# VHH binders against p49116, part 155

Target 1, 238 residues: p49116
Amino acid sequence: EGPLLSDTHVTFKLTMPSPMPEYLNVHYICESASRLLFLSMHWARSIPAFQALGQDCNTSLVRACWNELFTLGLAQCAQVMSLSTILAAIVNHLQNSIQEDKLSGDRIKQVMEHIWKLQEFCNSMAKLDIDGYEYAYLKAIVLFSPDHPGLTSTSQIEKFQEKAQMELQDYVQKTYSEDTYRLARILVRLPALRLMSSNITEELFFTGLIGNVSIDSIIPYILKMETAEYNGQITGAS
Below, E stands for the ipSAE of ESMFold2; O stands for the ipSAE of OpenDDE; V2 stands for 0.75 times the mean of E and O plus 0.25 times the DockQ between their complexes.

## First folded at step 12 (VHH)

Design d60 (framework vhh_ozoralizumab_d1)
Fold by ESMFold2-Fast, scan of step 12:
Structure d60 (fold): chain B 238 residues (1-238), chain A 118 residues (1-118)
Amino acid sequence: as target 1 above (238 residues)
Amino acid sequence: EVQLVESGGGLVQPGGSLRLSCAASGFRFEDYGMYWVRQAPGKGLEWVSSISWDSSYTLYPDSVKGRFTISRDNAKNTLYLQMNSLRPEDTAVYYCATEFYSWEFDYRGQGTLVTVSS
């Protein structure tokens, strides 16, 4: 009956590790990405509708969609992360590795195609000037996807997704009343998120973790973290 | 953290055989493709062989095809390279590597020296 999201769910503020190193390295990128992942999971668990589905369903939903949520977060936080600088450094490294035959050409091609898809997605969102409310609802649409294999409570998940879509439509129609086709332009971008490989995302952004744990293995832990423990992870306090 | 430790290198006569091993730790070995690369004295890295996570796919360049065989034992977190009909041109330090494409780091081991000479 009430709105799916409140104003508190629109606020999405990433705190970057400080200071930024003179030369970008895998540790800085991994810490930055981990903070974004933690912020995204905390955002999801703060939604009353999400909490109402129960822990098992919550874990299954986030395992299925974390890469989509993370990619939306990258687009939303691209400026604060200096994402273009990070991706340019990775691309330059990969191009040099191809010229020197240091890495498998097939694998490098897969990684470069992923980076190009990511750049295109972030660029399209930037050109549309997607605002905080729009991002919040797009994340909700992605989170409440009833079509992932193995889900229970799919009828309730679908109702929450439909509610997210209806509230997004209401918001866009009222806020951008002069742009009749804005909602259609936004929604047509979402299918591209499912073409992004979660394995390649892990290799690019979570290399510091991938040698120890998978993202699938840490999701239940993050979702169960107490507020104090979660804040410690975001701020880097130990 | 990720560790790869190669062994099995040594001095062998042309036409001989050697079996290299790579012990992996610090990651889920069974989830990643693995490969062997080599570096001859004063030369760049040369790809030697690749194997998928489940052993369903293997790949070799023409220089070693038919002579070398890559294999893995996921229960032991170990990668192998069986080298037959060795030639002086195969003399190199051999490195075990994973498909982790860290943009800063090349995830390969410390290497094992193979010398093919009389």
Scores: ipSAE 0.000, ipTM 0.151, lowest interface PAE 11.5, mean pLDDT 81

Design d61 (framework vhh_ozoralizumab_d1)
Fold by ESMFold2-Fast, scan of step 12:
Structure d61 (fold): chain B 238 residues (1-238), chain A 119 residues (1-119)
Amino acid sequence: as target 1 above (238 residues)
Amino acid sequence: EVQLVESGGGLVQPGGSLRLSCAASGFRFEDYGMYWVRQAPGKGLEWVSSISWDSSYTLYPDSVKGRFTISRDNAKNTLYLQMNSLRPEDTAVYYCATHYLGSEYPDYRGQGTLVTVSS
């Protein structure tokens, strides 16, 4: 077998909706997030090892890890998205909701904790100066997680995860040869992804898209989209 | 319109070999992973093998590993399954299929080709 990922899998280009509104609104945030989600799903589907596992396994893996992939995508595309501006707008909206007593205190606390965890994660990745190859392999490690309940083919998934880890190690050792502990610093960031609630991610970024359904429910349909449909969603063309 | 046409099945004695082919049309064959699935008389569908779009990854369950080889020719839009050391348990209708082009697992599949392993 060749490498798990090719150069095409390192390329991860998010095209933002235009024009950018003067004031951020739910529609713009939702469209931006949807483009990132669709880009992430298309990225996963294009991996030969992922395709080889089969549709049932592919669907189960993505349902289990979409929030982790999405969060890594937010960190990777933070500059392109002006993510700090989006998060500031969300915080401002939450502060206004507190003043108007529209949300319970417990719910506001959960959402604020989620935003702080997301900011901390993105800041740590930025501080480490994670590059495109490193992001690609981190996404692959997350995607090929054999430890989610209900998975079949767990031994094969584990082998692909180990292959991703080995290729990341080889890349980091060759590219950042002077930093002996870089790989360890990168890998210890991953457990934080599982502490972030997919339900809160849905509320913050996908309210305008999913309406009365969940991301879980639409994942099989996204994975079955034709390549042209993925490209249309990513670029905003129909 | 997506079409998959299987061929190459037949009657073979235990220990024999067969090569199955699947001719694909109506989609960009080179962009999609492909797989073989089989259905023995009175049983459900069983996954047989998978291959990535570029042939760099192939997967097999233990029941066929070491005996069957999946391959593809993207220039000819054709998928193959080389079956060696055939056993009576391999008797089934074999279907080729592609991920992400159908509404139901095993996604889109053809009409199948019958393989009978018997003396």
Scores: ipSAE 0.007, ipTM 0.294, lowest interface PAE 13.0, mean pLDDT 82

Design d62 (framework vhh_ozoralizumab_d1)
Fold by ESMFold2-Fast, scan of step 12:
Structure d62 (fold): chain B 238 residues (1-238), chain A 119 residues (1-119)
Amino acid sequence: as target 1 above (238 residues)
Amino acid sequence: EVQLVESGGGLVQPGGSLRLSCAASGFRFEDYGMYWVRQAPGKGLEWVSSISWDSSYTLYPDSVKGRFTISRDNAKNTLYLQMNSLRPEDTAVYYCATEYLGSDYPDYRGQGTLVTVSS
């Protein structure tokens, strides 16, 4: 009953680690990315419709879409993160890896293509001037995707995705009434998120943070964290 | 340790009402969705209702929609199921369950409360 998202779900504030190091390193990048990941998971869990699907479904949905949510978060928080500076540091590191023969040419090509796709996506969202309401609904659309392999409760998930799409349409038509094709321009950006590999995202942003454990493996535990623990991860408290 | 203790079941005639309660402990009740499931004699588990952590969303299958109402009191760590217009096919053991534990943790499901709808 009621709207899928409330004003509280539009608020998405990333607190960056402080101070920013003089030279970007793996630790700073991983901590920044970790905070965004925890913020994204906490955002998803705060949605009443998401909670109502139950833990098994919640875990399956987030495992399927965490990379899409994370990428949308990168675009939304690009300025706060100084994402362009982070990506430049990653590219510099990749150039050093080429010089040291640590990675195959094919792998370097895949990683560079991923970075280029990420940059293009963030630039397109910036050019469209996507606002906080639009980001919230886009995240809801990718979260409630019924078409991932292995999902149960797909009819209920589809209902919530349709509700997200409908509420986004209503918002855009009211707020940007003079731009009749804005919704279409926004929605055609979403397929690009599925072209980005979650394995490459892990290598770029989470190297050294997770150790021998993948993000897929930790998602159930992140989703079960107490609210205070989420807040601690997001703000770096304790 | 997580504990869920159901109560409120009993014998009721068709068309009658019952209110079930579930007392929760061992986790932050106010942070997690809750749901009711039931198991009729000789049948599998059937989902009955779900409620979000803040009560803003409730879900029901068609079999109970309009007859059952799920609610919660976060100050008391208690989940409720108000059951009206009861039918013989509602006869089952009713279990409280939490989003926190999911279906992967059956040991943390309560012992249940028996509801028998019979003349």
Scores: ipSAE 0.000, ipTM 0.297, lowest interface PAE 13.2, mean pLDDT 82

Design d63 (framework vhh_ozoralizumab_d1; at its last look DockQ between E and O 0.01; V2 from the best seeds 0.00; counts 0 for: pae E 15.9 > 2, grease 32.4 > 24.2, SAP .754 > .668, placed apart)
Fold by ESMFold2-Fast, scan of step 12:
Structure d63 (fold): chain B 238 residues (1-238), chain A 119 residues (1-119)
Amino acid sequence: as target 1 above (238 residues)
Amino acid sequence: EVQLVESGGGLVQPGGSLRLSCAASGFRFEDYGMYWVRQAPGKGLEWVSSISWDSSYTLYPDSVKGRFTISRDNAKNTLYLQMNSLRPEDTAVYYCATHYLGYEYPDYRGQGTLVTVSS
């Protein structure tokens, strides 16, 4: 059977547009977010267990969990993205919208609450100093979630999730042997991901992606995207 | 000023091929993903293909996959769409767009290039 993830699945390298503009704008934010989304989808596609579930199951899983994967990616890449600077720019824009009476107070409140939840999540992960192996397994745990409505092959998905949990436990026990409760502290952070609205994430980070087409509608095509690295890995693995 | 200038359209027989080009200026082309979209007469805008800033990722809807190939030359600030096995339903004005500009703001996309597939 072998391990669920290989060392290649730990590598998660986001390349940012350069240089960062003096004043952040929608174009820079959306390009940065789109790179992270595509990197996350490429990462998922490269997992043999994911491929084994088949195209229809793969599409359903990613449609259900893309916001959780994206949020974990934001936390993992927060430093390279200067995420705090991006969020500060968004907050400044929202404050200006309040002063101009352009957006409803209820909508601004919902968006601010989402930003607050995102900041708390990223800060908690930074405080725990989550490493690349831990992020890879956390992403695998949320990817192989058997409990989303409408899924088929739920027993196989549950098997892969349990395998991800076991391999994370083995890694943490070996690498952080003196910190008995580290795994528990990491895992209790995951439920917060499901409380974050995918619609608000889309509005904050993906304005202009494929015009007015939603991320949900584009996911099947992203999962079928062509990449030389992905095709090379599949051919070489045989 | 951001400018996108499409070219390469024309009249072609069913089963024929065309290569579209988009010359970009006014922004760092090498840093942004690019898209092709099309609009048939009386229809809405339809996404045709996308490519990442570094060409590591390309995306196609099922309607064009295997027939169209998107590519870019960052040194020349140029985006391409190679269209093979053209069908009458591919008849449309084709526009290139950046990841953020899209077809949402007409003044940021070019005038487009007309592709007509007929006998």
Scores: ipSAE 0.407, ipTM 0.720, lowest interface PAE 2.9, mean pLDDT 85
Fold by OpenDDE, look of step 13:
Structure d63 (fold): chain B 238 residues (1-238), chain A 119 residues (1-119)
Amino acid sequence: as target 1 above (238 residues)
Amino acid sequence: EVQLVESGGGLVQPGGSLRLSCAASGFRFEDYGMYWVRQAPGKGLEWVSSISWDSSYTLYPDSVKGRFTISRDNAKNTLYLQMNSLRPEDTAVYYCATHYLGYEYPDYRGQGTLVTVSS
């Protein structure tokens, strides 16, 4: 049996709208986030093990972990997407009370804390200087998490997760042999992903804090997204 | 200022076809995903279709898949929706909007075009 991930799964290139506007509006933020989300989903789709789980199971997995995948994507693509600027813009929008009539004081606090957690996580990942291979394996580990409620084929999912962990371990040992505790430092960051609310992430990046549509509800459609015949796939074959 | 202007709506018989257009201005159209939503009388907004900025991806809900086709011409800053095999339940005001997800922001939605499917 071959490896869980190949070099094709390491590539994770986010293309941003150009040029960046002087004022980052909700439109720009949402578009940027959408591109990242779809890139993340397409990445998942490109993994043979993911495909092997079947449509129902892999849909359930993505529903369970999309926020974590998205957050890892934010960290990985932070420079390309100018994440600090985006987050500052979001904070500015909140401070200017653009949507104060839609948010309670408690809600504003929750949103601000969430933004802080996102910033801290991404900063921590940057400080660790996580490379593309490590990100790929970390995403695989969170994707193939068997501990989410309602999942089927949990034994198989666990096997895939273990395989991802082993491959990550081998990679780190080979590439960073002088850093004995790098693997542990990397893995210890994963729990922070579970502290982040998918609902708040959704509101900040996809609905502008207002809306009734959920990422959960559209995930099945995203996973069924078709590539135009004349354009080909952006991030590799499914 | 971002502006979206929908056109092409009208009255059509069940089983008929219509082609909607959306003229975009005020932003770099080629850099953004686009989508269609619709609102039937007495109902909320329903996502209808999405297309990526480079047309590499298209997305449909099951309700319109196989019948509707979204496309775009970046050179003309225009979004299209080809609607075939129309049904009475497709009756709605159709809006085009920016960014790839089917989440609407009113500031970036057009005035809409009415599609009525009736015998």
Scores: ipSAE 0.124, ipTM 0.581, lowest interface PAE 2.8, mean pLDDT 87
Fold by ESMFold2, look of step 13:
Structure d63 (fold): chain B 238 residues (1-238), chain A 119 residues (1-119)
Amino acid sequence: as target 1 above (238 residues)
Amino acid sequence: EVQLVESGGGLVQPGGSLRLSCAASGFRFEDYGMYWVRQAPGKGLEWVSSISWDSSYTLYPDSVKGRFTISRDNAKNTLYLQMNSLRPEDTAVYYCATHYLGYEYPDYRGQGTLVTVSS
């Protein structure tokens, strides 16, 4: 069937809402995050191997891994998004929520730990100077994960994941030949993605957009959208 | 080996100030968020303040908000806690801490520094 990914799957260009408000508010954060989510879903849907798994399998797979794909997108686009500034604004909003008794003390600890884990993940990826090809293959490895509960066609998913791993290995060996351990250092970052809570991600980045509707519930709709509609959601032109 | 060493504790009168320091070594300090916790005599650990790896955000519980200021100097691998308007209920052993230093477990802390607020 040829390579798993082509150059069209390596490009990943996020455009931020304009103009940037003086104070980053919930609306700006939700719009920025929504553009990244739709860009990530458009990326996944465009992969021929993903399309070959069929609609029901596609939906199940994305429901299982959307938060990991989103988190990789945050790391990849951290500079364009000014992610550190967004996280600071979220922390300020958390202080207001504490004062209004909206969050329990235990929930505050969970949310803060999640923010710190996200920050540490993004920093570790930046320190490794992960390039666009590497991100594309890491996203493919995460997307085609056969070990999520409830998936069907796990043998085919595993074959695609192995293909993504082999293509990443070949790329790293060719491009970073003097760095024998680069592949290993990159791959040991992936377990941290499983520590990211999808419900906390929704609360941090999507509360103003979704109004408490989970991303899981809209995945089938997102995957069926026409390309022009995706572009509108990615750029906010809807 | 990872080490966190707190200092700057002591005896102070109510309304007074202290500045705590935490010297970090054995890991890439600039990559991790840091926080302070405290343990009053006979009590469990209480979260006191948190700071992101780049200082872009800080968080405080209501009990210390407006009185305590957390900061860090990544060039010196040092975490700070400026404590103003101290009260007797702030008496505790103060520990600095971080997540993921052990890569398998989320929490690591130093030996602590004692702060006593009394007249």
Scores: ipSAE 0.000, ipTM 0.153, lowest interface PAE 15.9, mean pLDDT 80
ESMFold2 (binder alone), look of step 13: mean pLDDT 82; pTM 0.842

Design d64 (framework vhh_ozoralizumab_d1)
Fold by ESMFold2-Fast, scan of step 12:
Structure d64 (fold): chain B 238 residues (1-238), chain A 119 residues (1-119)
Amino acid sequence: as target 1 above (238 residues)
Amino acid sequence: EVQLVESGGGLVQPGGSLRLSCAASGFRFEDYGMYWVRQAPGKGLEWVSSISWDSSYTLYPDSVKGRFTISRDNAKNTLYLQMNSLRPEDTAVYYCAREYLGSWEPDYRGQGTLVTVSS
């Protein structure tokens, strides 16, 4: 009983690293992306319904959907991040890093297709003028996805997803009552998130991670972080 | 050597249509996103449209959305821009541009084709 999300779950404030370098580099991009990832995971674990599923289920859900949450976060924070500038720097860095190596045409196509899908998604969300409440519910819909392989408690996850969908519908119909088809226009954008490769997202934004550390391996650690440690990551405290 | 050769420009009355073509050579055309950009007299360069390598994604600014259609034929190494409902404000030199992987900004190499919309 009670709403899936409260007003506190609508707040999503990204603080960018400072100072911004004269030329964007892999370290700055990775730090920026890491802050968004931390913010996204902290957002997820603050939801009572999410916590009710238990630690193992929480880890499995986030491992399955982090790319979708991250992409929604990129769209929501695109202006704060100057995302187009970051994407340009990523492309430049990748091209320079492969100057000693030959990229296959297939790899070029995969990376560029991913960048185009990301840009198109972010542009579509901007043109729809998606608000903070809508982003919160879209994130909840992708978080509580019962259809990822290997998940347990799928019936409970499905119930939470249905609740997110119902609350989004109620919000949109009340807030944008004069725009009868707004909800449909928003929801048809979500399937595109599943077409974007998490491996390519990781390559584009998290290349600066030390060693053989993958996003999959750090997710359990991030989800177990104390609030003070998490705040240090998102506010830039050393 | 990357070569882009634009054609299809001309004088047209408001409300008219033109189809621009860009013949590409010197690179694997099918591996790159392509753009159309334009420069009106006395103005800066303005992005007109983008298309992904496989035509699955196209983008337009509001100024041309619904009036212009970008397309490509990878077998012919050719990029197209179908321009309908032309306005005096569309008067510009139109350039075909190849996406350069070292930049988000397009790297255009063509000499351009002039489109003049007047009566």
Scores: ipSAE 0.000, ipTM 0.148, lowest interface PAE 13.1, mean pLDDT 81

Design d65 (framework vhh_ozoralizumab_d1)
Fold by ESMFold2-Fast, scan of step 12:
Structure d65 (fold): chain B 238 residues (1-238), chain A 119 residues (1-119)
Amino acid sequence: as target 1 above (238 residues)
Amino acid sequence: EVQLVESGGGLVQPGGSLRLSCAASGFRFEDYGMYWVRQAPGKGLEWVSSISWDSSYTLYPDSVKGRFTISRDNAKNTLYLQMNSLRPEDTAVYYCATDYYGEPLSDYRGQGTLVTVSS
């Protein structure tokens, strides 16, 4: 078998909605997040190893890890998204909600803590200057997680995860040969992704577009979309 | 119009071999993963094998691993399943499938080809 990922899987280009509104609103944030989500799912579908696992397994894997993939995508696309500006707008809105006594202090603290964790994660990735190959392999490692309940072919999923880890190690050691501890610094970032709540991610980024329907309920439909329909969602084309 | 036409089934003795073919038309075969599934009389569908569009990845359940080999010829728009060391429990109608048009594997398949493993 060839490598798990090819150069085509390193390309990850997000197109933002245009024009940017004068004030950030729920619609703009949701449209931006939806494009990233669709891009992430299309990326996963393009991996031959992922495709070979079959549709039921593909759906189960993405349902289990979409928040991890989405968060990695936020970090990777932070600059093009102006993510810091989006998060600042969300924080300002939350502070206004506290002053108007519309939300409990405990709930606001939980949401603010989530935003802080997200900012710290994105800042750490930016400080490490994670490149496109490294992001691709990190996404593959979280995608091919064999430890989710209800999975079939768990031994094969584990082999693909190990292959992703080995290929990342080879890439880092070859490309960043003078930085002996780079791989370790990168890998210790991954556990933080599982501590972030998918429910809070949905509330922050997908309010107004999805309504009461959860992300995991729409995943099977998104994974079944034709390439042209994915491209339409990614670019906002009709 | 998307069409999948399976062939190559027949009656074989235990320990025998068969090669199944699936002729695909109406879509860009080289862009999509392909699958073999089977259905024994009175039973549900069972996944038999998968192959990526570029043949770089192939998967098998333990029930057929080491005995069956999936392959494809993108120039001929044809999917193959080489079946060796056949067992009575391999008796089933075999279907090729694709997720083209967004259909799940169980929802889109051809007419099938019958494989009977018996004396």
Scores: ipSAE 0.006, ipTM 0.404, lowest interface PAE 10.4, mean pLDDT 83

Design d66 (framework vhh_ozoralizumab_d1)
Fold by ESMFold2-Fast, scan of step 12:
Structure d66 (fold): chain B 238 residues (1-238), chain A 119 residues (1-119)
Amino acid sequence: as target 1 above (238 residues)
Amino acid sequence: EVQLVESGGGLVQPGGSLRLSCAASGFRFEDYGMYWVRQAPGKGLEWVSSISWDSSYTLYPDSVKGRFTISRDNAKNTLYLQMNSLRPEDTAVYYCATEYYGYPESDYRGQGTLVTVSS
């Protein structure tokens, strides 16, 4: 039938918390990250193909891929977020923590390697000049991944992923007709998303908001929320 | 090609002030955050300050907070660091760096400007 994504799914507008603090703190970082996570979940929930899979499948898919969606969102919204400034502040905090013997050197190394991989990913996407349509379809390819362990309805998920891949191909060939290898360069970036630890992403961006509660445990609640409730959380309604 | 040229360093007495400048070219300066980092003799790189693309956000470590002020002039593609109440431990080569490359890597910094705080 019709296309997998509509023009509404290309629009991805992150509204940052206001006011911006004089000094970066964990609450501001967590609030910013939470807005991006909620925007990403709202985006997924709005796709008719995603809705058609049913609530249980929707929850399983998002629990499996939220880190990949979130990382694509970080890359897409890097300038709006001043992501490099956030990462620099985190790096400074980590360096001070190891100097004060608050955290083990091995753990700091793992977290620093994760930050480096994240920066490398965001820089590669920026250098490729990925547009809004390309981001929408890359997110759809990641969302409709049939290969996560424990998933049901894998054949239906695979068909939606193939549809996303086809529509991305059609878009790129039409829009970037002179660059015959653009699609291949874009698609080979996706495996890097699975090298980034969801546990480390959670520690970097969500610790101040979630405490001892995991992102995995809140996903069912986010997906169950009505559109008005999503919008209220994204805009920071009082 | 991205190019960053630092200036304004020199010899200053403890308690003195100095203003560093960084002239940026080869990228859309107005679209990216900027950093100052420093390297004292025989030590590693230390982050000094950050500023967002639109100047709405600035960040400082406790070691320079209240003494240093980062600012930028997007019309002139120039980054500034106003350094007040300078201490001997502020003696370092100061480097300008850009978010265009993410975190400031040595290959993507300018040549630096030497600040010596000594009587």
Scores: ipSAE 0.000, ipTM 0.131, lowest interface PAE 17.7, mean pLDDT 80

Design d67 (framework vhh_ozoralizumab_d1)
Fold by ESMFold2-Fast, scan of step 12:
Structure d67 (fold): chain B 238 residues (1-238), chain A 119 residues (1-119)
Amino acid sequence: as target 1 above (238 residues)
Amino acid sequence: EVQLVESGGGLVQPGGSLRLSCAASGFRFEDYGMYWVRQAPGKGLEWVSSISWDSSYTLYPDSVKGRFTISRDNAKNTLYLQMNSLRPEDTAVYYCATEYFGDSYEDYRGQGTLVTVSS
């Protein structure tokens, strides 16, 4: 076996919808999020170890971790997305919902707490100056997580996660040899991903595009898309 | 029209070898993982081996590890299974499968090729 990830798996380029609207709207936010989701799933599909696990396992893994992959993608692409501006627009809509009594106080609290956790995570990653190789391996560690309830083939998934961890360690130690504690600082950020609700992520970023359909229900179809179809979605080719 | 056509099965004595082939058509073979599965008489489907699109990763259950080798030739749209040190319990119909079609190996497989290991 070769390395778990190759240089092709480090490339993660989000193409934003154009033209950018004068004022952010639900369509622009959902289209941007959709492109990131497609890019993230195509990235996972391109990993040879992931493909070797087979379609049923692939679907189960992505259903379990799509929110974690998506959140890492938001952090990695925060500048390209102008994520701070998108989150500000979402908060403005939430404020309007409070004024019009359209949402319960408990729901508003949950959504605001989610936004703050997301901002904290993205700021933390930005301050650590996480590079493309580090993001690729962090995504692989999250993808090959053997501890989600209901997963099968957990022994093989665990071995791939350990391989991802080992290759990340090797990369960081060689590339950032002067910073002995860098790997530890990066890894302690990962547990926060599981504290964020996938249901709230779905409502904030995808409701305008997927309607009444859940992300869980579309994952099998996205994973089956041919490379050309993925390229069309992630590059905005018409 | 997607087609998977297996060949290479036959009768072999214990300890013998066989090489199975699967000719794929109707889809971009080079973009998808491929699998061998088998069904012994009166039993359900059993996964035998997996290979990634680029051949960099192969997986085997303990029952065949070290005896069977999966490989592919993307230029020929062909999947192979080299079976060595065959045992009576390897007797089964062997199917070529891909994840392109459906939610499980049982949904999209070829016609199968019979392998009988006996004296």
Scores: ipSAE 0.112, ipTM 0.604, lowest interface PAE 6.3, mean pLDDT 85

